# Designs tried in a protein design chat: VH-VL binders against Protein ULTRAPETALA 1 (ULT1). Part 5

Target 1, 237 residues: Protein ULTRAPETALA 1 (ULT1), of Arabidopsis thaliana (Mouse-ear cress) (q8gza8)
Amino acid sequence: MANNEGEMQCGSMLFKQEELQEMSGVNVGGDYVEVMCGCTSHRYGDAVARLRVFPTGDLEITCECTPGCDEDKLTPAAFEKHSGRETARKWKNNVWVIIGGEKVPLSKTVLLKYYNESSKKCSRSNRSQGAKVCHRDEFVGCNDCGKERRFRLRSRDECRLHHNAMGDPNWKCSDFPYDKITCEEEEERGSRKVYRGCTRSPSCKGCTSCVCFGCELCRFSECTCQTCVDFTSNVKA

## First folded at step 3 (VH-VL; framework fv_prolgolimab)

Design k8 (from a5 with heavy chain A33W, light chain N31Y)
Fold by ESMFold2-Fast, scan of step 3:
Structure k8 (fold): chain C 237 residues (1-237), chain A 121 residues (1-121), chain B 106 residues (1-106)
Amino acid sequence: as target 1 above (237 residues)
Amino acid sequence: QVQLVQSGGGLVQPGGSLRLSCAASGFTFSSYWMYWVRQVPGKGLEWVSAISGSGGYTYYADSVKGRFAISRVNAKNTMYLQMNSLRAEDTAVYYCAKTYYYDSSEAFDIWGQGTLVTVSS
Amino acid sequence: QPVLTQPLSVSVALGQTARITCGGNNIGSQYVHWYQQKPGQAPVLVIYRDSNRPSGIPERFSGSNSGNTATLTISRAQAGDEADYYCQVWDTSTVVFGTGTKLTVL
């Protein structure tokens, strides 16, 4: 018979066991930790969901508010709106998890441990007409170990790293500046398929119509490659 | 204990060459971006160069491009700055520094003690 | 060529709050780091990623960053806070330091 001791998944490296003690709905995935979450509105009551926390700082919510709810891969802010708190814009205080049988706001949990590190580079203004993320996740193969590395492309720095990696035929993952969480190959491949979506639409499964063909975030005026030169010339029309 | 120890400074004539060294201890050297920052006595901080953990990516300030070369030998936990065709305006205290986390856009949490380079006749 | 503009000097009375600004186009979209430098010493990180304190930095130090201005705030100023202060950002392929501010505690 099998015991459950000694089994490791890369998602278990995100939090210590004691940090997750007494949280309801804990499931460890390949590159995430999932917990039960919810948001309460006076009119509609509790909307229950599943929250996934990633090492990149990304947070994704799958709503379970009613049978047949098709809202998947929501941001916490989108989930707050979906639950009936559209104007609140205080998801860190309004989205809760269950700890010891009690509702505890995300702002008082370890689940935001990685969030503050990634959120800044993606945001310009929460009320700005021009604030947009236009890139989907991309993967670049390492020429040394043969494994793929995920580039989120949410900031200009991340786009620069991807741009440089794509231009380097000898690119090695040892040059990748983010924490490397080692997973079994099968789970890493599974994660790739799930998270190749468009960042502008949570429902997009990585269609070509969502691919960025060039913007000020991913093209560089100081670069002499043909793609950057062409983009820069056209922008300065 | 995380520390950076510098060596290799001194007096050199214009047009000369000098190599600075920065020896690291107390962290996984190959996982961190490393930087050179200089400061003319009495003036502000000026970035010089950056190198990725593996050495695959290097960046330079426009004022030193073509004259300075940054490198690292991860097996020896040491970073170097090779300075060629030195000019009077290169006179400064040179600091090496490591990033706070793995990302290249992070703050510099640990700095070397500084090495004075004087370019004069 | 991006430039981060700081006031040349700021004076604060003992026990009062000092504010040092760092101006840059759309600086609120970048992480801003702050360094303290005393004469003859290497810089010391006092704030990283806009508002975070490294271990050992007193709670009197805080930071903010929005729009075109980042601010380092030093509450209950002490004589030992006298130093030069520099803001810093990473801009694509270059590191940019502010012009530096000399803080004098009166």
Scores: ipSAE 0.000, ipTM 0.411, lowest interface PAE 16.2, mean pLDDT 75

Design k9 (from a5 with heavy chain S31D, light chain S29D)
Fold by ESMFold2-Fast, scan of step 3:
Structure k9 (fold): chain C 237 residues (1-237), chain A 121 residues (1-121), chain B 106 residues (1-106)
Amino acid sequence: as target 1 above (237 residues)
Amino acid sequence: QVQLVQSGGGLVQPGGSLRLSCAASGFTFSDYAMYWVRQVPGKGLEWVSAISGSGGYTYYADSVKGRFAISRVNAKNTMYLQMNSLRAEDTAVYYCAKTYYYDSSEAFDIWGQGTLVTVSS
Amino acid sequence: QPVLTQPLSVSVALGQTARITCGGNNIGDQNVHWYQQKPGQAPVLVIYRDSNRPSGIPERFSGSNSGNTATLTISRAQAGDEADYYCQVWDTSTVVFGTGTKLTVL
């Protein structure tokens, strides 16, 4: 399987069989590899979970201590906090996997290969700002009220919500989280000025139906800032 | 006033046993993991053991596994270290310690005064 | 078990800056804590989580941690800073202390 992130492979292609040998809980999915993971707090003992590694470098953890919960996709940092390490903020060392029966921190495994590739430059460490602030907000029309709703595309969830909205011909703004909609009518009106193309690239003419967020003309697929990575990883190929 | 007061220690022969005590005051004892750290006179610090707030989980350095047993009685605000099959290498000052945060941040902000254990024939 | 390497001793003149290093493979991925120990006394926490000072520790104590080296910096050194200093990390499920450094204030 491939997506708009370029030459990404299916889960069976992410790691060699030899690299996954002796790891506990290995399951190969369509676009991920899953392994057993955990985090130790001397106060609470071992918290055990499942870690999924994606070719984008994304890491998602499902905690086994919350069976059947609706919100169970955690970042490694959030899992570290959930496991009783609220102030640690060193998940690369504190989240471990089992290799040959022993706890091995993620920093000493091949599982961070794609994460390291996507996080190579220090400017990418501040994910809330991204490498460039040149991306414009996107708008989707509501089929119920007829108003255009603004998507800021600053986080993976915001990109996913925008992607889902664009793919749903009957999308309604009532399905959109309140905190991601413009709070003030005045602010929304002011921000609805439509500029075609991208200020990042003078050669980008934009799409006829949208503000440029990685069309072929802008070549955003080569951009490694957080916003571009989130956009391309959430837009179906 | 947060403090840890230790008792026990002394001279024992190789193969002997000794029990150390650590009495806590000034904080909610059951909320914190507790630790034993030792120091050979004139040498560095070495972690020995840890116990969870509930007492349900215990951890040991490889050098003492199978010989030492850590325990706690939360109702008495006291932690213990039972040392069996003592060796000359176990000669050290033993400190009990509390973590800085209840979330097991692994930094030790409060230490006991230490107690000397000498293993010699 | 992981080894944290410190210089055996460091000397500093009154009012000058002392730097004590703690070496470990990828130690920047771990929280480093620092302790001061004077003869016959229990250790005292002076820096926690790389660079934070507990209440009562003077501002001239600071810390950093990146790559393979963590550093404790003591600016404007005073006679009362003369002590043994230990770095410490938490590694997966165990506590590891550095080899210790004796700081002498000349």
Scores: ipSAE 0.439, ipTM 0.769, lowest interface PAE 2.8, mean pLDDT 76

